# VH-VL binders against Rho guanine nucleotide exchange factor 33 (ARHGEF33), part 8

Target 1, 176 residues: Rho guanine nucleotide exchange factor 33 (ARHGEF33), of Homo sapiens (Human) (a8mvx0r265to440)
Amino acid sequence: KRQTVALELLESERKYVINISLILKIKATFQGSDGKRNSKERSLFPGSLRYLVQQHLDLLHALQERVLKWPRQGVLGDLFLKLTNDENNFLDYYVAYLRDLPECISLVHVVVLKEGDEEIKSDIYTLFFHIVQRIPEYLIHLQNVLKFTEQEHPDYYLLLVCVQRLRVFISHYTLL

## First folded at step 25 (VH-VL)

Design z3 (from x2 with light chain Y96W)
Fold by ESMFold2, look of step 25:
Structure z3 (fold): chain C 176 residues (1-176), chain A 122 residues (1-122), chain B 107 residues (1-107)
Amino acid sequence: as target 1 above (176 residues)
Amino acid sequence: QVQLVESGGGVVQPGRSLRLSCTASGFTFSYYWMHWVRQAPAKGLEWVADISYDGRYKYYADSVKGRFTFSRDNSQDTLYLQLNSLRPEDTAVYYCARDSFYETGDDAFDIWGQGTMVTVSS
Amino acid sequence: AIRMTQSPSSFSASTGDRVTITCRASQDIDNWVAWYQQKSGKAPKFLIYAASTLQSGVPSRFSGSGSGTDFTLTINSLQSEDFATYYCQQYYSYPWTFGQGTRVEIT
């Protein structure tokens, strides 16, 4: 049922946002706590990270408003149209993230190995990867919502446009 | 409706231990990083420690590392701060505080308890 | 650790006054600053985050500004309930640190 799949999307976004809160705390352990800022340490994390985190959080809050008060003709497509439109720059910042990520991974590997915390290294890689995978995961969630959306439903066309935009984005930007 | 309530404060001699607790209500506890912040009499605020939403990560101020242990029980919506090897300098009101990340995207403290007093003296 | 230095340490003011409190960080911390109000015998109250964003429910007479190392909290037209101690706090780098506080006292 459409409501059930919409709730799964909301729960997925909530877990995702909560999980990525860890990356900001980890970043804060490297940001020059004794007045020394190493250019390597400042480049350990993509520059677009804070912006992306805020956009994912805004989406979560919008989903909570929409899905928890789910009307009989609940609409999700407008939220993702807003997220993926050119004026928002969300996907452009995602491109910047993907561009920066290989260097960030390389630097984290070197720095964390020398500091000897393998658990934090594994968590950083997992978090970097999860952010990469979130756009493809949105596509899967929206396709599933669309599957249970009748063609006459006000959300049908909105979801089709969103799915198309995400497919185009994913096809243009392949990473790992 | 959203509330944090600390307990377990008291008067102890130097070198002894206390265990503080903080109970949460009115929000989903497991979504949030949580913190302890203390305030010595007639002094400012000092961050003490935080703990991740799942309890896996814990960070401590240098002044308490090795002596204090932070933990959480998400099934009981409760935080614990074990205070060992207490010193007179640890005398303070201890507040638990909720990290604002889930609300704002920023790591400030949006909800505070009213505090519990710890006094370390002979 | 990043030091947060507030000024003044205290000052007297009357209702209706415009009050400005400054906070200086020992290094560039972008806008990763929060402000809190604390009344005697009470827990701190969250006012502002990201240097300038008001928390929900905070009166519009409060405003924050600044980026880098210099930050201000402004109270436009002080009310009787605003006599309190104000703290800035950075969340740029561990350990999280507060300013020493600024006490706004009634004249």
Scores: ipSAE 0.799, ipTM 0.894, lowest interface PAE 0.9, mean pLDDT 89
Fold by OpenDDE, look of step 25:
Structure z3 (fold): chain C 176 residues (1-176), chain A 122 residues (1-122), chain B 107 residues (1-107)
Amino acid sequence: as target 1 above (176 residues)
Amino acid sequence: QVQLVESGGGVVQPGRSLRLSCTASGFTFSYYWMHWVRQAPAKGLEWVADISYDGRYKYYADSVKGRFTFSRDNSQDTLYLQLNSLRPEDTAVYYCARDSFYETGDDAFDIWGQGTMVTVSS
Amino acid sequence: AIRMTQSPSSFSASTGDRVTITCRASQDIDNWVAWYQQKSGKAPKFLIYAASTLQSGVPSRFSGSGSGTDFTLTINSLQSEDFATYYCQQYYSYPWTFGQGTRVEIT
């Protein structure tokens, strides 16, 4: 059951990362060679986006490795512990992301409406939202893994700490 | 082994059409953005087009926009490039390439096919 | 489109030499630069991404540096198998663009 839940987390992360790859492509579309465009483009997307995407990708690869080697090492908590560690700036970048997001959405709305591409608009909003919701989703996934983890399992306390950290984080931000 | 294999190249007259294919193997095709890059004889590399993992998004170079159509079939692990209204300047080796995003987080080209030659001449 | 200008276009070198190839972007592109090696009659090979990150499996004698507009590919000790044409590429904005290439020839 732990393995199944871990696999679900992996698949979720895979789908998520693949989806958010689109946001970088869209970003690249707006970053044109025009200085004016560059200024506008920088404002269309949170500055922390690149970092966050990279971190998610790194997590994906780490998760993939762990799930593939599950019989040898069925531990996930350490990955998320590192991710949510105060020494790690991942959550700080999320905070930055959340802070910048309202303005970005506003600007995207104006720019995309002007260009008349509703599909891009829809996808951008969806992708922005997915990034926002990813932290709560991690909480859900980790709780599910924890549910099937015995107290004696090396992952148990790691997961507990992670769950607590995520809960605290989420409680501080209304957008989550 | 991760591999891309192009096919469909040939010699055609200007104004004619050609369809290129690229078959992927050794990786989960549907996870990756894919590209076509071409190289004219004794010249450099030119990006032609890319397509999203699900085929919903396609981007084209201005030089081919309106003439070339990029598509993919994830069930067959295959890319397609429909070349319409071919011009002599379209003469090149056409490479399919895998976007490196899923591997590196960057939109570079980490895997290349061997290329297929397209010659447009009267 | 962002122009990538490589320098030089070609040069001769000997095995063991330190080789440096430069690429200049027409605008600031942060570190969104990749480098490729292409041998005659072969497909390009992926070497470096993010301006300075070596692709897995690429020899450590290859290195990349730079940010903003100026980028450099360095081969610390040129090997016989390194004689090829090298390309820089930007993936900062559409359309993706390559440098014109630098051919490294054997002396």
Scores: ipSAE 0.893, ipTM 0.944, lowest interface PAE 0.5, mean pLDDT 93
Fold by ESMFold2, fold request of step 26:
Structure z3 (fold): chain C 176 residues (1-176), chain A 122 residues (1-122), chain B 107 residues (1-107)
Amino acid sequence: as target 1 above (176 residues)
Amino acid sequence: QVQLVESGGGVVQPGRSLRLSCTASGFTFSYYWMHWVRQAPAKGLEWVADISYDGRYKYYADSVKGRFTFSRDNSQDTLYLQLNSLRPEDTAVYYCARDSFYETGDDAFDIWGQGTMVTVSS
Amino acid sequence: AIRMTQSPSSFSASTGDRVTITCRASQDIDNWVAWYQQKSGKAPKFLIYAASTLQSGVPSRFSGSGSGTDFTLTINSLQSEDFATYYCQQYYSYPWTFGQGTRVEIT
């Protein structure tokens, strides 16, 4: 049912946000002033990363408040409409992330192989990719919520707009 | 009712070991990175170590690296800090602290325990 | 390790005064700075993060500013409960480091 799919979205966002908390800590190991890391190693991570992490966290907090106290006619579409709004820079920062990412991956491959740590390299790649895939994952979650949303429901048109905006974004900026 | 309570402090001779514990309550422990921060008598604060929400990543200050071991038990909402090869310079109040990331998106320390005193002297 | 240098080491003030504490980082750390208040015999209390964002429940008389290397904590109208030691802390790079502290004392 609709509440169940909304809870799945919340749980997915929580797991996602907690997992990506690692990326800022890992970045901090490369931003050292100790001479073991140089200024070019600071470019290993996309410049928009901190902003995106904050936006994903803000969404998690909003979902927690909305979904855990789910009213009879619970609405989610407004939260994602806010994220995809032209007045919000969220998707613009995702474009910047996607633009930076190939160079960051190349640098991680070269720099981390020199250090010989295959586990941290694997973790960095996984986290980078997880962020890439999160927008498509939002689309899937919103399509599932829409599937259980009646046309008369206040969320119906909000979800339709969000789904269309995300589909357009993905088709325009996907790496595939 | 968010609370952190440290225990296990005491007086020990140089070269000996001690095990500190920190018990968490009032929040979901497994969502948060956790830290140890210490303060020598009449001195400032020094970060000691942190541990990831799942225990997989651990980072240590150079002053304790190789001597201290940080661990967590998420089933008991408890942190452990094993202090080996203790030196007089390790004398301090040891605080456990919660990383603020889940609350704020920033890696500061939003909740602190009251601390446990470790004294290293003969 | 990034050094955080606070100034002044101590500050004598009266209730109602405006108090300014500065913190200088040994390198550019963006705004990855937090501020803490510590009263004698107590654990530190979280005040500010991201250089200027006030933690929930902290009185509005506290404010923070700065970016890069220079950061400021301001108490606009000092209250009797504000006499304490204040610490800045960077979370830009491991190891996390604190300033040496600034003690705010009653005149």
Scores: ipSAE 0.790, ipTM 0.892, lowest interface PAE 0.9, mean pLDDT 89
Fold by ESMFold2, last read:
Parts: sequence; structure tokens; C-alpha cells
Structure z3 (fold): chain C 176 residues (1-176), chain A 122 residues (1-122), chain B 107 residues (1-107)
Amino acid sequence: as target 1 above (176 residues)
Amino acid sequence: QVQLVESGGGVVQPGRSLRLSCTASGFTFSYYWMHWVRQAPAKGLEWVADISYDGRYKYYADSVKGRFTFSRDNSQDTLYLQLNSLRPEDTAVYYCARDSFYETGDDAFDIWGQGTMVTVSS
Amino acid sequence: AIRMTQSPSSFSASTGDRVTITCRASQDIDNWVAWYQQKSGKAPKFLIYAASTLQSGVPSRFSGSGSGTDFTLTINSLQSEDFATYYCQQYYSYPWTFGQGTRVEIT
């Protein structure tokens, strides 16, 4: 069961990362060199976006390595401790993302409505929302892994710390 | 063994059509954006088009827009490039290439096919 | 479209030489640059991405640097197998564009 919920986390991360690969391509449609660059289009996307995408991809690769070669005492908590520790900037980049996002949403609304392309607007909003919700989704996944982790397992305390750190982060920034 | 194999090239007269194929093997095809890149004889590389992992998004170079159509069939791990209204300027080796995002986080081209030659001759 | 201008177009060098190839973008593209090696009659080979990150399996004599508009590919000790044409490529903005290529001749 523990291996099953770990696999669910891996597949969720894979689907998430593949889906958000689109956001960088959409961003690239707004960047150009014709000498008539629109500065509003440069601010359509949060500055921390590329860093966050890379961190999510790095997590995916680590999960693939860990889950596909699942040892007898498989451990996941160390991967999420890396993301949530005081020395890592990952959560700080999420704070920056959340602070940038309202202006980005406002500009996308204006720019895309002017162009009249509702399909692109919907996709941009969906991708922005996916990134916002990914931290709460990690919390849910880790709680499920913890549910099937015995107190004596090497991963128990690691997961407990990660869950608490994510709860504190979410409560401070009201991710909705 | 990660591999891309192009086919469907040939010699055709201006104004005719060709359909190029690219078959992928050794990796999970549906995880990756895919590209076509061409190279005219003794010339440099020119990006032609790309297509999203699910086929919903397609982008084209201006030189081919409206004439070429990119598609993919994820159930067959195959790419298709429909080349319509061919011109002598379209004469090139056509490569399919894999977007490296899933491997690197960057949209470079990490796997290339051997290429298929398209010659458009009057 | 972002223009990528390589310099020089070609040159000759001896085995053991340090070779530097430059690529200039027509605008600031951060570090969204890749480098490829192409030997005559073959498909390009991926060398470097993010301006300076070496692809797995590429010999350590290859290195990349640069940010903004100016980028370089360096081969620290040229080997006979390094005779090829080298291309830079930007992936900052559509359409993706390549430099015109730099042909390195071993003499």
C-alpha cells in the first residue's frame, strides 16, 4: 500500500510537470526581437516561473529514481525535506510567485481579451492555478504516504516534519 | 535504444505534396514536444515546426505556415508532416527532433533522427 | 525573429589548440542557448544547453559561457574528431533560430 501511494505521487508529479511544460512555450510566443517589444507581455508571467518549473522537474526525476527502484525501507521524506528546509529557496520562490500572480492575471485578462483568443487565456489561467495548487497537493500526497507508514519506519519522522512545514507554509499564505 | 526514424522523402515537382513520417522508439513518446528541423544542401539549420506532447499546440516557421501541417499519433508513436504546395526552396534534409524539456528543463533538441531528403525540382 | 550571428564563419586550427566560437543574439535572451556539433553528412549532436550546461556524455574539453546577447563555445584542447560545424540556437522566443554555423577545420 505504501508503494502504491508513492507511485500515485510519482504519476501525479509526472502529469503535472508535463502539463506545465506548456507554460514556457506560451511565454515564448510573447517574447520577441523585432524591436517593438511590449513590456506588458514581459510581465505576463511571474519572474520565478522558470526556477519553479526546474525544481518540479528535479523532484520528478528524484521520485522516478526512488520509486522505480523501491527498496525494502523506501524513503521519500528526504526529498521533500530538501524542498522545505530553511536553506532551500523553493518555498521563497513560491512566495514570489504568489505575490507576482495577481498582476500577471490582470495583464493576461487585458492582453488576451484584446486579441480575442479565449482558448489561450483559459490555458494560461489553468496553468497558473495548477502551480498555485501544487503545494496543497503535495501535502495531501505526503499525508497519504504517512498514513501507511509505521512509526518505526525510517521515513515516519521525515514525513511528519515535511507535513508540518507544508501546513505552516499554506496557513501563512492562504493558497486558494 | 532511443531512436527517431524519418521516412517519406523523395523527389517531387514544384506544387506537389509529400507526407513525412517520424517513428519514435525507446522512450515514452507522449511525454515530449517534438520538432521538425530542416537543412538545405550545404546550408545551416532551420527550425520548421513543433507540436505539443498531446498534439493540441502547433507552431510553425513563417516560411512554411499555411503550407505545412504537423500532427502526431501517440498510439503509434509517430509524427507526420504534410508538405503541401512544395517549392524549390523547400529542398532540404528534414530531421525530426525531440524536445529536451522532460530531460533537462530546457527546450533544446536532445535526440535527432537520421533525416529524410526532400528534393523539389522543376 | 531573434537573429543569431556566429563568428567566425570558418577557421583552421591545430590539434591541441584552444578554440573559441562566438554567437551574438539580436536581443537579450538570458541564457536560453544551446550548442550543437554537426559532422558532414550526419545529424546534429547536442552539446550544451542553458548556455553553459554540458549534456551528459559530452567530453569535458567542451564548455559554454555567456548570458544576455554574447555567448561562446570553447574547445580547450582540440581533438581530430572535433572537425565539424558548430551551431548555436536560441529557445527564448518563437520562431526558434540557429546561428549560421562555424566550420572548424583541423590542420
Scores: ipSAE 0.779, ipTM 0.886, lowest interface PAE 0.9, mean pLDDT 88

Design z5 (from x2 with heavy chain D54E)
Fold by OpenDDE, look of step 25:
Structure z5 (fold): chain C 176 residues (1-176), chain A 122 residues (1-122), chain B 107 residues (1-107)
Amino acid sequence: as target 1 above (176 residues)
Amino acid sequence: QVQLVESGGGVVQPGRSLRLSCTASGFTFSYYWMHWVRQAPAKGLEWVADISYEGRYKYYADSVKGRFTFSRDNSQDTLYLQLNSLRPEDTAVYYCARDSFYETGDDAFDIWGQGTMVTVSS
Amino acid sequence: AIRMTQSPSSFSASTGDRVTITCRASQDIDNWVAWYQQKSGKAPKFLIYAASTLQSGVPSRFSGSGSGTDFTLTINSLQSEDFATYYCQQYYSYPYTFGQGTRVEIT
């Protein structure tokens, strides 16, 4: 059961990363050769987006490796501990993302309305939302893994700490 | 082994159509954006088009927009490029290439096929 | 479209030489640049991404640098197998564009 929930986490991350990769492609469509497009680009997408996407991709690869080597190393807590560590800027970038997001959404709304592409608008909003909701989703996944982890297991306390950190983080931000 | 194999190239007259295929192997095809890049004889590389994981998003170079159609079949691990209204300037080796995002986080081209030659001449 | 201008178009070098190829973007593209090697009659080979990150399996004699508008590919000690045409590419915005290429020939 522990392996199963770990696999679910992996697949969730995979789907998530694949989905959010679209935002970079969409971003690239607004990045023009003229100064006007560049200014719009900066305003349409949070500056932390690239970093966050990279971090999620790195996590995906790490998770994949752990799940594939599960019989040898069925530990996930250390990965998330690193992500949630105060020394790591991952959560800081999330904060930055959340801070910038309302303005970005507003600008996207204006720009997309002018261009008349409702599909892109819908997709961008969905993608922005997925990023916002990913931290709470991690909490759920880690709780599930923890549920099937014995106290004597090396991952138990790691997961516990991660869960606590995520809870604290979520409690500080209403958008999550 | 990760591999891309193009096919469908040939000699055609202007205004005619051709369909190129690219078959992928050795990796999970549906995890990757895919691209077509072409190279005219003794010239440089030109990006033609890309397609998203499930084919929902397609982007084209202006030079081919409205004439070329990109598609994919993930069940067959195959890409398709429909070339319509061909012009002499479309003469090139056409490469399919894998987007490197899933591997690197960047939208470069990490895997290339051997290419298939398309010649448009009267 | 963003223009990528490579310099020089071609040059001759000898094995062991330090080779430098430059690519200039028509606008600021941060580090969204890749480099490729293409040998005659072959498909391009992926060398560098993010302007300076070496692709796995590529020899360490290859390196990339730059940010903004000016980018450089360097081969520290040219080997016989390195004679080829090199291309820079931007993936900052659509359409993706390549430099015109730099041919490195044997002296």
Scores: ipSAE 0.873, ipTM 0.937, lowest interface PAE 0.5, mean pLDDT 92
Fold by OpenDDE, fold request of step 26:
Order: structure tokens, then sequence, then C-alpha cells
Structure z5 (fold): chain C 176 residues (1-176), chain A 122 residues (1-122), chain B 107 residues (1-107)
């Protein structure tokens, strides 16, 4: 059962990362040789976007390796501790993302609507939202893994710390 | 073990159509954006088009926009490039390539096919 | 479209030489640059991404540097198998574009 929920986390991360890859492609469509477009593009997407996407991808690869090579006592907590610790800037960039997002949404609305592409606008917003919701989703996934982890398991306390850290983090940001 | 194999190239007259195929193996096809890149004889590389993992999004170079159609069948691990209204300047080796994002986080081309030659001549 | 200008177009070198190829972008593209090697009659081979990150399996004698508009591919000690045409590519914006290529020939 523990392996099953770990696999679910992996598949969730895979789907998420594949989906958010689109945002980089869309971003690239707004980045043109026209200097005016470039200046607008910088404002359409949070500056932390590329970093966050890379971190999620790295996590995906780490999860994939861990789950596919599932040891007798599979451990996942260390991956998320690394992701969320003070030595890693992931959460800081995430906060930066949240700070920039309102302005980006506003600019996307203006720029994309002028181009008459409502569908792209909707897709961008959806992708923005997915990124915002990913941290809460991690909490859910980790809680599920923890639920099926015995106290004696080496992952138990790691997961506990991660869950607590994420809970505290989420509680401080109303957008989550 | 990871491989792309193009097919469907040939000699056609201007204005005619051709359909290229690219078959992928050795990796989960649906996880990747895919590309077509072409190379005219004794010339450099030119990006032609890319397609998202489910085919929902497609981007084209201006030189082929409106004439070429990119598609994919994930159940068959196959890409298709429908070449319509062919012109002499479309003469090139056509490569299918895998987007490197899933592997590296960057949208480069990490895997290439051997290419298939398309010749448009009167 | 963003223009990628490579220099030189071609040059001769010997095994053991330090080789440098330059690519200049028509605008600031951060580090969204890749490098490829293409041998005659073969498909391109992926070498470098993010301007300076070596692709897995590529020899360490290859390196990339640069950010903004100026990018460089360096082969620290040219080997016999390195004689080929090299291309830079930007994936900063659509359409993706390549440099004209640099042919490295044997002396």
Amino acid sequence: as target 1 above (176 residues)
Amino acid sequence: QVQLVESGGGVVQPGRSLRLSCTASGFTFSYYWMHWVRQAPAKGLEWVADISYEGRYKYYADSVKGRFTFSRDNSQDTLYLQLNSLRPEDTAVYYCARDSFYETGDDAFDIWGQGTMVTVSS
Amino acid sequence: AIRMTQSPSSFSASTGDRVTITCRASQDIDNWVAWYQQKSGKAPKFLIYAASTLQSGVPSRFSGSGSGTDFTLTINSLQSEDFATYYCQQYYSYPYTFGQGTRVEIT
C-alpha cells in the first residue's frame, strides 16, 4: 500500500511536470525579436517560473528513480526535505512566484485579449493555478504516504517533518 | 535503444503532397514534445515544427505554416508531417527530433532520427 | 526571428588544438542556447544545453559558455572524431533558430 501511494505521487508529479512544460512553450511564443514584445513578455510570466519548473523536473526524476527502484524500505521524505529546506531556494522562489502572479495575470489578460486568443489565456491561467496548487498537493501526497508508514520506518520522521513544514508554510500564505 | 526512424521521403513535383512518418522506440513517447527539423542540401539546419505531448499544441515555422500539418499518434508512437503544396525550397532531409525538456528541463533536441530525403523538382 | 550568427564559418585545426566557436544572438536570450555536432551524412548530435551544461555522454573536452548575446563552444583538445560541423541553436523564442554552422576541418 505504501508503494502504491508512492507510485501515485510519482504519476501525479509526472503529469504535473508534463503539463507545466506547456507554459514554457507559451512563454516562448511571446518572446520575439521585437523589443516591445520582449519587454511585455518579461511581465507576463513570473521570473521564478523557470527555476520552479526545473526543480519540479528534478524532483520528478528523483521520485522516478526512488519509486522504480523501490527498496524494501522505500524512503521519500528526504527528497522533500531537500526540496523544502532552507538551503534550497525552492520555497523562496515559490513565494516570489506568488508575489508576481497577480501582476502577471493582469498583464496576460490585457495582452492576450488584444490578440484575440481567449483559449491561450485560459490555458495560461490554468497552468499558473496548477503551479500554485502544487505545494498543497504535495502535502496531501505526503500525508497519504505517511499514513501507511510505520513509526519504525526510516521514512516516518522524515515525512513528519516535511508534512509539518508544508503545513506551516501553507498556513502563512492565503493564496494556497 | 532510444530511437527515431523517419520514412516517407521521395521525389515529387511542385504543388504535390507527401506525408512523412517518424516512429519512436525505447522511451515513453507521450512524455515528450517532438520536432521536425530539416536541412537543405549543403545548407544548415532549419526548425520546421513542434508538437505537444498530446498533440494539442503545434507550432510552425513561417516558411511552412499553412502548408504543413504536424500530428502524432501516441498509441503507435508515431509522428506525422503532412507536406502540402510542396515547393522546390522544401527540398531537404527531414529529421524528427525529441524535445529534451523531459530529460534536461530545456527545449533542445536530444534525440534525432536518421532523416528522410524530400526532393521537390519539376 | 532571433538570428544566431556563428563565427567562423569554417577553419582548419589539428588534433590536440584548442578550438573555439562563437555564436552571437540578435537579442538577449539569457542562456537558452544549445550546441550540436553534425558529421557528414549523419544526423546532428546533442552536445550542450542551457549554454554551458554538457549533455550526458558527451566528452568533457567539450564546454559551453556565455549568457545574453554571446556564446562560445570550446573543444579543449580536438580529437580526430571531432572534425565536423557545429551548430548553435536558440530556444528562447519561436521560431527556434540555428546558427549557420561552423565546419571544423582537419589540417
Scores: ipSAE 0.907, ipTM 0.948, lowest interface PAE 0.5, mean pLDDT 93
Fold by ESMFold2, fold request of step 26:
Structure z5 (fold): chain C 176 residues (1-176), chain A 122 residues (1-122), chain B 107 residues (1-107)
Amino acid sequence: as target 1 above (176 residues)
Amino acid sequence: QVQLVESGGGVVQPGRSLRLSCTASGFTFSYYWMHWVRQAPAKGLEWVADISYEGRYKYYADSVKGRFTFSRDNSQDTLYLQLNSLRPEDTAVYYCARDSFYETGDDAFDIWGQGTMVTVSS
Amino acid sequence: AIRMTQSPSSFSASTGDRVTITCRASQDIDNWVAWYQQKSGKAPKFLIYAASTLQSGVPSRFSGSGSGTDFTLTINSLQSEDFATYYCQQYYSYPYTFGQGTRVEIT
């Protein structure tokens, strides 16, 4: 049923968001350094990180409101249309994230290896990668919702557009 | 009804130990980082420690590092703060506080308990 | 640790006045600042986060502004329930730190 698959998407987003809350805490362990002594260091974390985290949280709150009060003809496509449209910078910030990430990974490897617990390094890499893979995960979730959506349903063409937008974005993803 | 209730405060001599508890209700405890913040008599607020939603990651203020241990039991919706090797400067009201990240995306403190008093004196 | 310096230490005011409290950080902390209200014998109450975003349920007479190192809390048209001590707090870096507080007192 559509409601079951929609609930799976909500729970997946919830787990994702609470998991990535750790990345901002880890970032806070590095941000108190004397700026003069570290003035030549590049950013350890992508510049778009805080914006992306906020967008994922906003999506979670919207999904909670929509899915927990699921009407007879529940619609999800409008939420993801808003997230993926040209007027929203969300996907552009993912592009910026992907472009920043190789340098950030390199700096984390050098800085954390010398200063800290190897466990922290592994956690940073895992979190960085999870943000990368979240867009493909959205595609899979929306395809599953679409699978249980008949063509006459008000959500059908909304979901179809969203799926296509994400598919196009991901195809460019591998070329960065 | 969202609520945090601290307990376990008391009067102890320097060098002794106390264990503080904070019980949460009215929200899903396991979604949130949690904090301890203290306030010495007639003084300002001092952040003491935080703990991750699963209890794996913990950060401490320098003034308490090595002496205080933060833990949580998500099956009981309860926080614990073990206060060891207590000093007179640890005298304060101890508040537990909820990290607001899940609500706001920012790591401020949106829900506070009423506090429990710890007095360290001879 | 990042020092948060509030001024003034106290502010005498009457109902209806505009109250402005400042907070200065010892380094650039972007907008990672929260404000709290504390009445005598009570726990702090969350007012503002991200320097300027009002928490749900907080009266619109409260506002915040600033970024970088200089931040302000403004109370437009002070009410009798607003006499309290106000704290700024940074959550940019561990350890999280508070300003020393500003007491808003009745004249």
Scores: ipSAE 0.760, ipTM 0.881, lowest interface PAE 1.0, mean pLDDT 88
Fold by ESMFold2, fold request of step 26:
Structure z5 (fold): chain C 176 residues (1-176), chain A 122 residues (1-122), chain B 107 residues (1-107)
Amino acid sequence: as target 1 above (176 residues)
Amino acid sequence: QVQLVESGGGVVQPGRSLRLSCTASGFTFSYYWMHWVRQAPAKGLEWVADISYEGRYKYYADSVKGRFTFSRDNSQDTLYLQLNSLRPEDTAVYYCARDSFYETGDDAFDIWGQGTMVTVSS
Amino acid sequence: AIRMTQSPSSFSASTGDRVTITCRASQDIDNWVAWYQQKSGKAPKFLIYAASTLQSGVPSRFSGSGSGTDFTLTINSLQSEDFATYYCQQYYSYPYTFGQGTRVEIT
């Protein structure tokens, strides 16, 4: 039961990481276009994007190692404690991403209208939104794992802390 | 073992067509963007095209845009490159290459095939 | 397209030598650079990505550095299997481009 929900988390992370690989490729279509694009193109994407992509990829690799070779008493909470720890800048980079996003959306609208490609504009917005939603999605996944975690399990307290940290983070940007 | 194997190369006259294939094994093909890179005799490397993991996005070098068509079949773990209106300057060894993003977070080329030779000659 | 210019075009060296190859981009490309090794008649082999990160299984005698426009591949103590042609490659912008290559030959 618990392993099944952990496998769902792993698959969700894999699909997410594979999908967001597209955003770096789309960024590459706008970089280095002499004479057609100006220096404002560097502002089209949040500055924290590459760091966040790498962190999501690192999480995927850690989940693959942990979940595919699920130990007798599998623990996931330590992985998410690492991501949400005050010593880690992951959530701080997410805050920076969220702060940059409105301007990036505005610039994409202007630039893409100049080139006239409505399909790529829609795809950029979809990917930007998916990154925004990934933290709430982590909360849902961890709550499901916790649901099937007995109180005496070594992961129980770790998951409780992670869930609470994600709730606090989400409440900050829900209030605005 | 992770492997890419190209096929379909040959000698053709200018203006003719060829279809190259690349078969993947030893990894989950649908997780990766894939590329074609070519190398003219005694020359350097030239990126030709890439294709997204699901086949929806395709990008081409200007020298081949409109003439080459990249596709993939994830059920067969196979890439295809249709080479139309071939020119003498298309003469090269054609490599398929795996995008390293899933492994590294960077869009370099971590796995290469051994290549298939295309010669365009009158 | 972003031009990648390698220097030198060829380099003669002995085993144990320190070899330095440079690569200059025609514009700022951050650290979005990879390096490859290619032996005659073979496909390129992936060495370095992100300008300085070694691919798994690459000997520690290889190192990369640089950001912006100037990048360097260094082989600290050249081994007999290191005689090959080396390419830099940018993946900052489409089309992806390679340097023209640097051939490292035995003296």
Scores: ipSAE 0.766, ipTM 0.883, lowest interface PAE 1.0, mean pLDDT 88

